# VH-VL binders against Probable inactive ribonuclease-like protein 13 (RNASE13): the designs that were tried, part 20

Target 1, 136 residues: Probable inactive ribonuclease-like protein 13 (RNASE13), of Homo sapiens (Human) (q5gan3)
Amino acid sequence: MDIKMQIGSRNFYTLSIDYPRVNYPKGFRGYCNGLMSYMRGKMQNSDCPKIHYVIHAPWKAIQKFCKYSDSFCENYNEYCTLTQDSLPITVCSLSHQQPPTSCYYNSTLTNQKLYLLCSRKYEADPIGIAGLYSGI
Short names: E, the ipSAE of ESMFold2; O, the ipSAE of OpenDDE; V2, 0.75 times the mean of E and O plus 0.25 times the DockQ between their complexes.

## First folded at step 10 (VH-VL; framework fv_recibokibart)

Design k3 (from y1 with heavy chain S31Y, light chain G93D; at its last look DockQ between E and O 0.08; V2 from the best seeds 0.00; counts 0 for: pae E 8.3 > 2, placed apart)
Fold by OpenDDE, look of step 10:
Structure k3 (fold): chain C 136 residues (1-136), chain A 122 residues (1-122), chain B 108 residues (1-108)
Amino acid sequence: as target 1 above (136 residues)
Amino acid sequence: QVQLVQSGAEVKKPGASVKVSCKASGYTFTYYDMHWAKQAPGQGLEWIGEINPKGGYDNYNQKFQGRVTMTRDTSISTAYMELSRLRSDDTAVYYCARDLGWRSGWYEFDYWGQGTLVTVSS
Amino acid sequence: QIVLTQSPGTLSLSPGERATLSCRASQSVDSSYLHWYQQKPGQAPRLWIYGASNRATGIPDRFSGSGSGTDFTLTISRLEPEDFATYYCQQYDDYPLTFGQGTKLEIK
């Protein structure tokens, strides 16, 4: 079971952690468009993920947030925690205008606290992002 | 078209080091973990380790006792495996293989390099 | 580590016959993370079956995989000449990743 959670954390690291933020060559379709194009590989062809978050912080710094999960996110069926600090993130949001054969995304770089999904209650690894802290 | 192209055959003396390269093309290098496997002549496959091209989440088979170092150059989509303190039983074909896990959910090696023969002899 | 033991080591059969290859794990392995690879002499391994029972792209339907827990099987219903090769099972359920020692399917 531990290995499964570790694999989940690895996937999260691969797809949602980018530190330092990668610079793409001139002519690239965009940070989010490029990333999400590969994520679609595991999705249905007609489906485009509505939103994806990328954190631009050291992995070790992110891992510290999952040392203790004070909440349980029922909708994700996972432990979760609100990061104590704001983190630099890129928000990839699905554009309203979509071509029939691809998914286009808008990129927003911001600093916000976020709800981090953790593999377990204590001494856990980050495995996902539930959402951004709205201040409510 | 996904391709993994490895460097050419190597002949080394015991105690030397060898560095094998694996150049990826046809996909975004940084999104897929890369594995390395060893196959001694006439023998089966042995997992050496894996790297995440972004770094920071690598795993090694402890059997190699720290003699292996895996690196990457994202600028040229190339993974490297260096094996030091070579001995005769390191003679083998070494393969790189792409991990499709994050995309498929099954974590199968869907593409392999053509292999690199490393011969260690005095 | 999880040890995968394949049997038999060598399987000698003729075209048209049925082949049954076994892969036994030293501990339970999630079927989702048990894979099979085919390898011919002088070539790299090729993904053949993934998740115990799913044929990789381009793999004929005469190949089938089954099993769960500690016992997994690769079956070839009717052997074709091109099917004679070495087959390896592999687990991705725990580190270190491990392969079986392989079953060599040779022409009788």
Scores: ipSAE 0.015, ipTM 0.660, lowest interface PAE 7.8, mean pLDDT 90
Fold by ESMFold2, look of step 10:
Structure k3 (fold): chain C 136 residues (1-136), chain A 122 residues (1-122), chain B 108 residues (1-108)
Amino acid sequence: as target 1 above (136 residues)
Amino acid sequence: QVQLVQSGAEVKKPGASVKVSCKASGYTFTYYDMHWAKQAPGQGLEWIGEINPKGGYDNYNQKFQGRVTMTRDTSISTAYMELSRLRSDDTAVYYCARDLGWRSGWYEFDYWGQGTLVTVSS
Amino acid sequence: QIVLTQSPGTLSLSPGERATLSCRASQSVDSSYLHWYQQKPGQAPRLWIYGASNRATGIPDRFSGSGSGTDFTLTISRLEPEDFATYYCQQYDDYPLTFGQGTKLEIK
């Protein structure tokens, strides 16, 4: 989990929310490779993050999950909440089939609950995703 | 139908500032970066910078850094470029252009505004 | 920065002839981020070729683009009078984004 590019509600909204999900690939890149290249180039970050999550739900719905959160996640020094509903999510994962330095990503669309990070400073706005819920 | 409509021509004195607008229609304004380019009379195109309308991230050609500011108002789907401390060599047509970016995967500029002539003269 | 040098600066040809416009980069450019624009006097540029070889919507098939690395070309197989314009190549591989200085295609 890499949340350094997801800190702050402005960055989180830009990099992790895409609703409705846009589907018009014109070339060889694909959804995740396009998005991760944008993040690296335009945000001046040369790292290849191992994983990135994109939520395909309205921003106001995502904000509601954080509005009443009262759990504190010590590992992130922020409030957090598990979403009440499963959400449509694209998971961008660094590919194991190519060298890590290629920054090639696999894209997986899934429906899962997730752990939101909620700002302790900024009206409890969502500022990141700590992970996906795997409770079976 | 996608359109980018820019503000009208401006005449400015050296040392002044100019703010050019670019109003977008026919598409979701926040989905695509907006770029600005300069074309001096009888010359080629020069990239000034870009802005992401959703998050407000901007990036400027170092040649213009410190004199250019790009902003936007998402409520009216309008991007702005302000150039300060104008000099006579800032006389040019200024264009906005839509960048299809990572959603197309090619980053091509598929639509351009009609251009705004800025004349800097005493 | 990546310098794009177009040649020739001016190309004078007659209708029906084949035109070849060159764009050379000072360093390798991923062909996916090499684009061509057409501009007529008094008008905004228009996307013509994207990703080195893909025609934009409505562009006649007499136009083709090719190239990789540092060398890119725009070819018009059979020149028509409406093809008179200036053509710019542009790269989006590294910042700052840059354009070539243009090739003015004149109908002889």
Scores: ipSAE 0.012, ipTM 0.633, lowest interface PAE 8.3, mean pLDDT 84
ESMFold2 (binder alone), look of step 10: mean pLDDT 95; pTM 0.966

Design k4 (from y1 with heavy chain G55E, light chain G93Y; at its last look DockQ between E and O 0.45; V2 from the best seeds 0.00; counts 0 for: pae E 11.9 > 2)
Fold by OpenDDE, look of step 10:
Structure k4 (fold): chain C 136 residues (1-136), chain A 122 residues (1-122), chain B 108 residues (1-108)
Amino acid sequence: as target 1 above (136 residues)
Amino acid sequence: QVQLVQSGAEVKKPGASVKVSCKASGYTFTSYDMHWAKQAPGQGLEWIGEINPKEGYDNYNQKFQGRVTMTRDTSISTAYMELSRLRSDDTAVYYCARDLGWRSGWYEFDYWGQGTLVTVSS
Amino acid sequence: QIVLTQSPGTLSLSPGERATLSCRASQSVDSSYLHWYQQKPGQAPRLWIYGASNRATGIPDRFSGSGSGTDFTLTISRLEPEDFATYYCQQYYDYPLTFGQGTKLEIK
């Protein structure tokens, strides 16, 4: 695995894996807003991604899905695979209402099969999420 | 018990550099981002920047960009803030603070170091 | 950057009185990421209220936080002698993180 893929995998783990699922106080809002703010800060990127997925599962449980990638996602120019199992995820969707200098997101917690991006065809590491099985 | 213990007071000349340390204990050092704040005498708090001890990613206030460097030594659970090209207005108490991040969901600074006074004088 | 403006700069009150501290943001801030810290002379700041309205561990119930959008308030229903300190609001809604300039609550 080349250095770029390693970095990609690390970033994916850091920015898209939250396990175990964090329990927030009753009435808490803004999980995605906080996460995305953190991401923008860490990545030093002011852009507002349209959508971001957070997986609430052990890393090893996620890695196993990239042991074999039977597909190539041309849109991403990466190998990809559909998870055999549904995973608990938080979907962060960009809101239509945006502060001038910030990114505002809606959050949805759900269980879905995912299209994972893999670093290579075989014995790969997850490097991203292409989308949900039910669609984008 | 979570503790952040900072290094002792420093006296520096203009143009010099200072490196303040913040040793963490009572929790997994690499699991929480560490922030640094500046407080000039009789003034409020100013955010300097942050570092992720696990990955080493850092993010600085543009006001300090180019003069501040944040590092960490995971083997001893210690974060460092180095400020270079010191000037008189850098005289302040510098604090490290733990960020709960998305692990709490609120991103509050729940623990602070005791502060390190840095005096810059001719 | 998001500028937090606190008012008043200094608030002089007596024990037993009600204190109202204001923090106004230059733009809308998600209340989840508006926090308050207390600082006494010679000490480090201490988390006091998080998420605009949640008391940190050990904070008496005479303290309350409220607000949304651009206007946030820290209220002390009945001041105790130990409550006199400087209070700072802080936002973690966007980078750079910013603090208010502080409100010094002093004894009259």
Scores: ipSAE 0.000, ipTM 0.630, lowest interface PAE 11.3, mean pLDDT 90
Fold by ESMFold2, look of step 10:
Structure k4 (fold): chain C 136 residues (1-136), chain A 122 residues (1-122), chain B 108 residues (1-108)
Amino acid sequence: as target 1 above (136 residues)
Amino acid sequence: QVQLVQSGAEVKKPGASVKVSCKASGYTFTSYDMHWAKQAPGQGLEWIGEINPKEGYDNYNQKFQGRVTMTRDTSISTAYMELSRLRSDDTAVYYCARDLGWRSGWYEFDYWGQGTLVTVSS
Amino acid sequence: QIVLTQSPGTLSLSPGERATLSCRASQSVDSSYLHWYQQKPGQAPRLWIYGASNRATGIPDRFSGSGSGTDFTLTISRLEPEDFATYYCQQYYDYPLTFGQGTKLEIK
């Protein structure tokens, strides 16, 4: 396997893909606090990111969207694509009701198209999410 | 059914190393982090560290940093903890535990191995 | 590191009595990352309460957990003989992960 392809997608897969979505009695509303704590530990980063997205679709389906990539996103120096289908997504957003240093997150489940970042270096594998499509 | 089965008791001399195994069954081994904890005789529990079995990333309690190595073999669903430069206060029962992690949202340890007694005698 | 201090160290009670076990953290802990384990002699710990207040699968409703910030409690409303064990609180809020030193609940 091409090591560059594997390296570029590994953290994205681990931190941004959860399929099928875990179905636990309390996990939905507490979902993001657990995820963001793990992500900070994995990346050894004490900052509390303002937003993080988790896609609840099979990895192979997400990879296919990058094979349909049709534009270059200059702000990211990577290819990007708007997904052709809406995807179930959990949006983890830092709460405004608590100090930012508490790292408390709200979880919002939504179904939206999104902008994927697709690696120039890793055979178009997904490496990030640039944002959600609002259509407005 | 989820089960974690650890290797048998070991007796070691000070300065030696020990490698304890934890074989998982009944679930997808690579989907959950594995943790290790120490319990000295008659004492409480102390966290040693964790390993992500899919990617192999590990994270150790600073108290054990430099003496502990956590590895895994995904082909046989087995996690390992190796503790080197053993000393008498390493005598303890060592447990592996499955971390439900962000998938549950609570990071609880829902299943534990039966424990492995390591005795270090001088 | 976050130190969890459990009190009392030993609690001697009879079946039928109410037990209250305390876990105090050296700094604030989000209750979602505060868990309780039961351990009987010669056995591995067993998940008992997760997220401060949620009973693990198969745990009787006489057990309840509560608390936030630095103060957490485990309450057993009516002790049964099988409840006599050592209970540990544990936090997964900040590294290193830590356990309390345990409360041994023993029969009077």
Scores: ipSAE 0.006, ipTM 0.559, lowest interface PAE 11.9, mean pLDDT 83
ESMFold2 (binder alone), look of step 10: mean pLDDT 94; pTM 0.960

Design k5 (from y1 with heavy chain S31H, light chain S32D; at its last look DockQ between E and O 0.54; V2 from the best seeds 0.00; counts 0 for: pae E 6.9 > 2)
Fold by OpenDDE, look of step 10:
Structure k5 (fold): chain C 136 residues (1-136), chain A 122 residues (1-122), chain B 108 residues (1-108)
Amino acid sequence: as target 1 above (136 residues)
Amino acid sequence: QVQLVQSGAEVKKPGASVKVSCKASGYTFTHYDMHWAKQAPGQGLEWIGEINPKGGYDNYNQKFQGRVTMTRDTSISTAYMELSRLRSDDTAVYYCARDLGWRSGWYEFDYWGQGTLVTVSS
Amino acid sequence: QIVLTQSPGTLSLSPGERATLSCRASQSVDSDYLHWYQQKPGQAPRLWIYGASNRATGIPDRFSGSGSGTDFTLTISRLEPEDFATYYCQQYGDYPLTFGQGTKLEIK
C-alpha cells in the first residue's frame, strides 16, 4: 500500500471509527457538532462538510469488507464495496442554519449497510464511506 | 476512576534529551487526545502539543521549534513527550492532560497528570 | 495565536468577599471552548469551569462563569478559605491552544 492510501486509511480510522461507543459526559452538547469541530480543527480546515459518517464497530470487522472489492465508484475514483452486514453508524448532516464561525450538524444513529471506499481491489483497507445503502 | 500517572523528576544537562511518560488508566486510552503543558517555575501554563492515540493527527506548538516529539504506546495506555536539545529555560513542570474533546463538545482538560519536574542545569 | 489576558494579575481579598476575575481574548472565542482551571501550589491544574459557564463536577455553586466573544468572567460570590489559588483561563478555539497568564487570588 502506497503512502497516500495509508494516510487515507489512517485518517478514516481516526475520524470515522468510534468503537466502543463513548459514554457522553454531563453537559454533552452534540456528538456530531463535537466530532466535526474536531475534524475541522485537526485538519486545519474551515470548510463545513455536508455529511460525515461514524461507524461504531471494531476496525477488524470493518477491514474485512475491503478484502475484495468488485465495484468501482467512479465519483470517488476508488474501489468500493457494499458491506454484507448492517453496521451501527452515526450520520452527521450539516444543518441548513449555519453561523458564520461554526458548523452545526444534525445527528442520526442508525443501523445500515454502507458503501465503503477501499484502498485497492484486493486485500485493501477502508479509506472512506461513499454513502448508505438506502441512499444519503 | 480516571488517572494519569507521570514519570518521575528528571535532571538533565543542556543539549540532552528528556522523555516523560504519562500512563492512563480508568478509561479507553484511544478515545481521548492527550495534551502536554509546560509550567516554568512561578509561571503560567504553556501548551506544548497534543497526541491522538489513534495516530491520526498530532499537533505541536511551533514555539518549541520541532524539539518536541510525542508518541504513544496503546498497548500500555501510555503517552510520551520527548524534548530534545534541552536548555535552561526548559526547566519546568510538565503535565499531561486528557482532552475530553469532541465527546463532550467542550474540549476541556478534565484530568491532569501529577506533573513531572524537569531540571536543566549545567 | 489567540492571546488571553487575565486581570488582575493578583487579587487580594478576604473570606466572604466577592471575587471577579477577567479573561480577555485578542479575538473572539466561542464560549463553548473557553475554560477555567484552578491551581494550588504544588498541585496540577484542575478543571473548574468549562464552556465559559459550566461548573465542573464537584465545584460549588458560589463559582460562576460568564461571558462571550472576547470577554469572559469568573465570579466567586462569597470567598471561602479553600478558594484562594491561581485561576487560568484557556481557549480551545484555535491552534495553538493558549492559556491566560493567570490570576492569583490571595488572602488579604
Scores: ipSAE 0.036, ipTM 0.697, lowest interface PAE 2.9, mean pLDDT 90
Fold by ESMFold2, look of step 10:
Parts: structure tokens; sequence; C-alpha cells
Structure k5 (fold): chain C 136 residues (1-136), chain A 122 residues (1-122), chain B 108 residues (1-108)
């Protein structure tokens, strides 16, 4: 799901938070292919987002990052913040080794700080991820 | 061990509503979708709908849309199904079932509640 | 809506015999999302076979599932007394989710 599909606190919590991170059985198609198939089913669309981020931390911990938001992200018309801590995340990206319409995803588990979008309306709840912080 | 315990049998008059509960234990309630199914006496199973307990996303069989509402209370790991404007052909056993979903990859219903008999009679 | 048609409606056999239960879908179903449940009178359904061919935990190996596309089969190689029940197939390939009407396996 792209950043615009992540907007909305209910959708973000449902689609972008997985804590503790699930371990698929041996022989399954991989984390991101399972997750993205679920998303397509629940959203009832055939789109294959180019990138989707999943945070593996408790929701309450993620909510607290938005309480300290001090920037407005004009591109998204929402407040945003850089998380103070690196978080375990999975990056789901469309495979470059398959046609884009195949909806085949690579899964990359990493620990990085994130740019969170924070709702102006819902007690500054996290509603999306604008991107990863690559470090200095 | 995973367990789904449903509320007891109910007798209702036509036009009333019923709310059936399904209390989950032995697993992380918010990780799995909960489904509801109907089984009229001597009949097969009919899917009513589902709810994602984490985000509250629901999805109903069109046959029940407008009369069914699925909710949950994550603080007590309990899912609910409410059916309104009851009629005689709503007399059935109603089951909740846990969907392993994308976490297993097969979306199988691995555990079921014991069922709740709802009788609609004048 | 995908209609699952099970046949026969009732299958009367003796212990020790082989049983073959059919489930036909009105359109193709990915076999990963075709499941079988056993139900005895007064009890909830129990997961029996998932993904067309995988036995659920604790299900004896005399049960096997097969099929793809529109045709799916549940086979019991040698019936035991505890196997007499109603069996339902179910699909999760497309919404709304649907069940077959059931095959009642009873003692001849």
Amino acid sequence: as target 1 above (136 residues)
Amino acid sequence: QVQLVQSGAEVKKPGASVKVSCKASGYTFTHYDMHWAKQAPGQGLEWIGEINPKGGYDNYNQKFQGRVTMTRDTSISTAYMELSRLRSDDTAVYYCARDLGWRSGWYEFDYWGQGTLVTVSS
Amino acid sequence: QIVLTQSPGTLSLSPGERATLSCRASQSVDSDYLHWYQQKPGQAPRLWIYGASNRATGIPDRFSGSGSGTDFTLTISRLEPEDFATYYCQQYGDYPLTFGQGTKLEIK
C-alpha cells in the first residue's frame, strides 16, 4: 500500500502494525506476500502498492512518538515526526525480478527510525509513514 | 489452549434483536479475524460476516447487510454479533470461528465456538 | 458468489469401506482456500482438511483431500465408526465465503 492508502488511523493500525511480528510456517510464500494478499482482500482492490511498511512495536509506543510532533508535512497536509528510536520494521517492496502486475514482494526486515504522519484530528494518532530515515 | 465460548440460548419474538457474544482465550485476540456462521435446524452452514478485532474492520454477507452488526471489546477478548428485525427463518444455531488468515496463509477456521441457539417464535 | 455442490447428499457405508466425497465449485477456487469440516450432531464444526489436501492437527491419515480448479475430493480409506458424520467443504477464494450443503456419511 502507498502512503496515501496508509492514511487513516484505523487503516494504519490494521495494515501497518504487526506486534509481535508473525513467523510464517516453513514453506509459505513469505511475510510480505502473505500480508499484501490480505490487504488486497480486505481493501477489495487489485492494486499492488510499490512499497508498504510494517512496524513491529506495540501500538501504544508508536502513538507516543506522535505526542512530540513538532513539524507539519505540507505534502501530506498532516503533522509529522521522526521517531526518537529505531524500530523493527519490515519493508514490503514490489520485486524488480518479476513483472509489476505479478504482485510479488520482497521482504526486508530492518531497524530504522521512521517519519510518522500524525493526525491533526485524532489526538495526534499515527496515520501513516512518510518514509524511512537513512541515518547520517 | 484456544477456546471460544459463546453466550447462551435465546428466545426472541419476530421484530426483536439479538446480540450473541464469543469470548476468546488462549491466544492474542487482536491477531485473528473472527467470523460468524448460521446453521438453521437440519441445514448447512451459511457465512454471515467477519470482523478484524484489531482495527474493527467488518465485512458482511450481502444477505445480512443492513440487519447485522459485528463489534468487539478487546479489553475482554470478546466478539459480538447483533442481528436485528428478527424473523422466523432466523431461528438457527450461530457460531463464531477464528480465522488464521494471512498468518497461516490458508485462511482456515481452526477453532469454533460451541454455538448459540436463537429461536424466533411468536 | 461461488456455489459449492457436494455429492452425494447422503452416503451409506459400513465400517471398513472406502468413502469418496465430492465438492464441485461453480468457478475455479485456488486449492489453498478450499477447506473441509466435520460436524457431528449437536457439535460445532471441526477443521478437518485445509488447503484441499492438508490434514488438520490430530486428523488420522486415513483421511486425504485432493483436487484443484472446480473439483475437490475427500477420501476416507477405511471407515471407522467415529468417521460417520456430516462433512462440509468451504471456500475462501472469493467473498462471500460459502460452504457446500454437506455430505452425510451414515452407517448402512
Scores: ipSAE 0.021, ipTM 0.681, lowest interface PAE 6.9, mean pLDDT 85
ESMFold2 (binder alone), look of step 10: mean pLDDT 95; pTM 0.965

## First folded at step 11 (VH-VL; framework fv_recibokibart)

Design q1 (at its last look DockQ between E and O 0.04; V2 from the best seeds 0.00; counts 0 for: pae E 9.5 > 2, placed apart)
Fold by ESMFold2, look of step 11:
Structure q1 (fold): chain C 136 residues (1-136), chain A 121 residues (1-121), chain B 108 residues (1-108)
Amino acid sequence: as target 1 above (136 residues)
Amino acid sequence: QVQLVQSGAEVKKPGASVKVSCKASGYTFTHYDMHWAKQAPGQGLEWIGEINPKGGYDNYNQKFQGRVTMTRDTSISTAYMELSRLRSDDTAVYYCARDLGWRSGYEFDYWGQGTLVTVSS
Amino acid sequence: QIVLTQSPGTLSLSPGERATLSCRASQSVDSDYLHWYQQKPGQAPRLWIYGASNRATGIPDRFSGSGSGTDFTLTISRLEPEDFATYYCQQYGDYPLTFGQGTKLEIK
């Protein structure tokens, strides 16, 4: 990992923002398998995260949601905000249909509001996603 | 069809306050940020700040922080900018402008006609 | 803050001539967030070019924008009488939002 990738906002940008949404070839087993293979290769780790969220909106727009955050999420020791708009999001979930020696992901494209974590140390830049808005 | 109609010209004394309105029509008011800009006579444009009409969140140019307040009334699709403790260099035309948002480049695609505020003596 | 410096301040040309207006940023600006506006006396500004190179609706083909990083250009290939106005560049890449000081395009 390079030093820049250790900054929370840069890791979040690299791992969680894909805009415009990349179209992977038909034989690549879907969006999430393509993206997660790229990310694992870039980060040189073999872990299979159980769930990962990817936002398909410009970085500037995501940053702007954090500029107006007015809540503090004690579980994360960071500011947080519920996005005012639903955003296009792909949910990558690890498939339980595969042997433990493989990482195979199901991709679900949805349009949801989400809870952004906003750095108190990185001038309110987005550093993570606390979850999707469930509503009622 | 999109229109931004601002309130009429104001003449104020130093130390007073002014509140300029910007009534929007022809679009969904809560879907776009509203910005305010200042243009002193014979001068260029200066950004004052913005308000998100859905949530009411605002952000001001530090130069005006502490003297400017932006509000809105979504029931009548109207944004407001109030500038307090007026001084002679606040004499300017004030514009509201719609921000087209993240789906484009946040460009200001529609502007109000401007409101002249004159601060005299 | 990002300072936008336009040059020249005033450009005196005749109809039919080519005009080149420059906007230089004090630091890099993503071209998607660099915009141009036209303003005539007594009127509000009008969106002219957005995202550095895209013409707003109804803007004639003789207008083109280009540039990236810190250097941006608005070009008018053949001036028409209605093109004489002041042009402002504006950035939304970082807060506070800033405008250039303007280039006044005057008839010679």
Scores: ipSAE 0.007, ipTM 0.638, lowest interface PAE 9.5, mean pLDDT 84
Fold by OpenDDE, look of step 11:
Structure q1 (fold): chain C 136 residues (1-136), chain A 121 residues (1-121), chain B 108 residues (1-108)
Amino acid sequence: as target 1 above (136 residues)
Amino acid sequence: QVQLVQSGAEVKKPGASVKVSCKASGYTFTHYDMHWAKQAPGQGLEWIGEINPKGGYDNYNQKFQGRVTMTRDTSISTAYMELSRLRSDDTAVYYCARDLGWRSGYEFDYWGQGTLVTVSS
Amino acid sequence: QIVLTQSPGTLSLSPGERATLSCRASQSVDSDYLHWYQQKPGQAPRLWIYGASNRATGIPDRFSGSGSGTDFTLTISRLEPEDFATYYCQQYGDYPLTFGQGTKLEIK
């Protein structure tokens, strides 16, 4: 695996995997607000992403879904796969109330199947989340 | 002002362990990866490994794997490198260095002042 | 691993002269992943050039970096006394990260 792939996986792990789910100190204004603030700092990006997904499952449990990807997500230019299992996730959605220099988010806890982006077709690592499964 | 301040010089016997600290200030410690490098006397630089902000996805040079342990204490913005089973060729100056990280750069923009570790009988 | 070979090992020049330092990689390295550091005796390395051709903050314009693929160059157009030091190239293109063995730029 080349370094770009490793970096992609590493950043995904850092920004989108939280297991076990972090407990913040008393007075913390919100899980998503804290995470997205960290994310923005890590990425040195002042933009406010509209949505971000955090998975609360062991890394190895997530990696197994990228052992084989039979689909290619054109919009991401990456292989993608639907998880066979539902995973506990936090969905961070950008709030409409936005001060000029900050980002505020609503958080939703749910269990859903995910469309994962994989670093390659076989024996790959997750590098992103394309979205949630909306089917039955 | 970004600063990386390392612990003082160490003198160790062969077979012992050494733990070097690197205290960061002037920036959000958890937002950047930290690397460690070795420089033997009169020699070049050798990459040892790195830790990321959350841990759990660290990278090590295989040359040191099995003997090196990298940790952090986020409460005091400090990174640690422990090298065990020391031998004479571990005598070197060890540096911590900050990595700018994702979509910001892949260079080491700030370095600690270095920690001399001497291993002798 | 990617081996970086710097040449020459030692470069003896006088102030005012032009210096050309070479860094050759055993395999292709993306320009964004090739960096240069300056180090003086008793001091830590300091970022000098990043991404093959970008001067770090505060670096004089007499320094320039160029190259792609396997061949990279650091050039000092007119040497100043403070420029005499050891320069290392470094790659972040693949693990393990590696440094060149360094070029010592000394005063003639």
Scores: ipSAE 0.029, ipTM 0.691, lowest interface PAE 3.8, mean pLDDT 90
ESMFold2 (binder alone), look of step 11: mean pLDDT 94; pTM 0.957

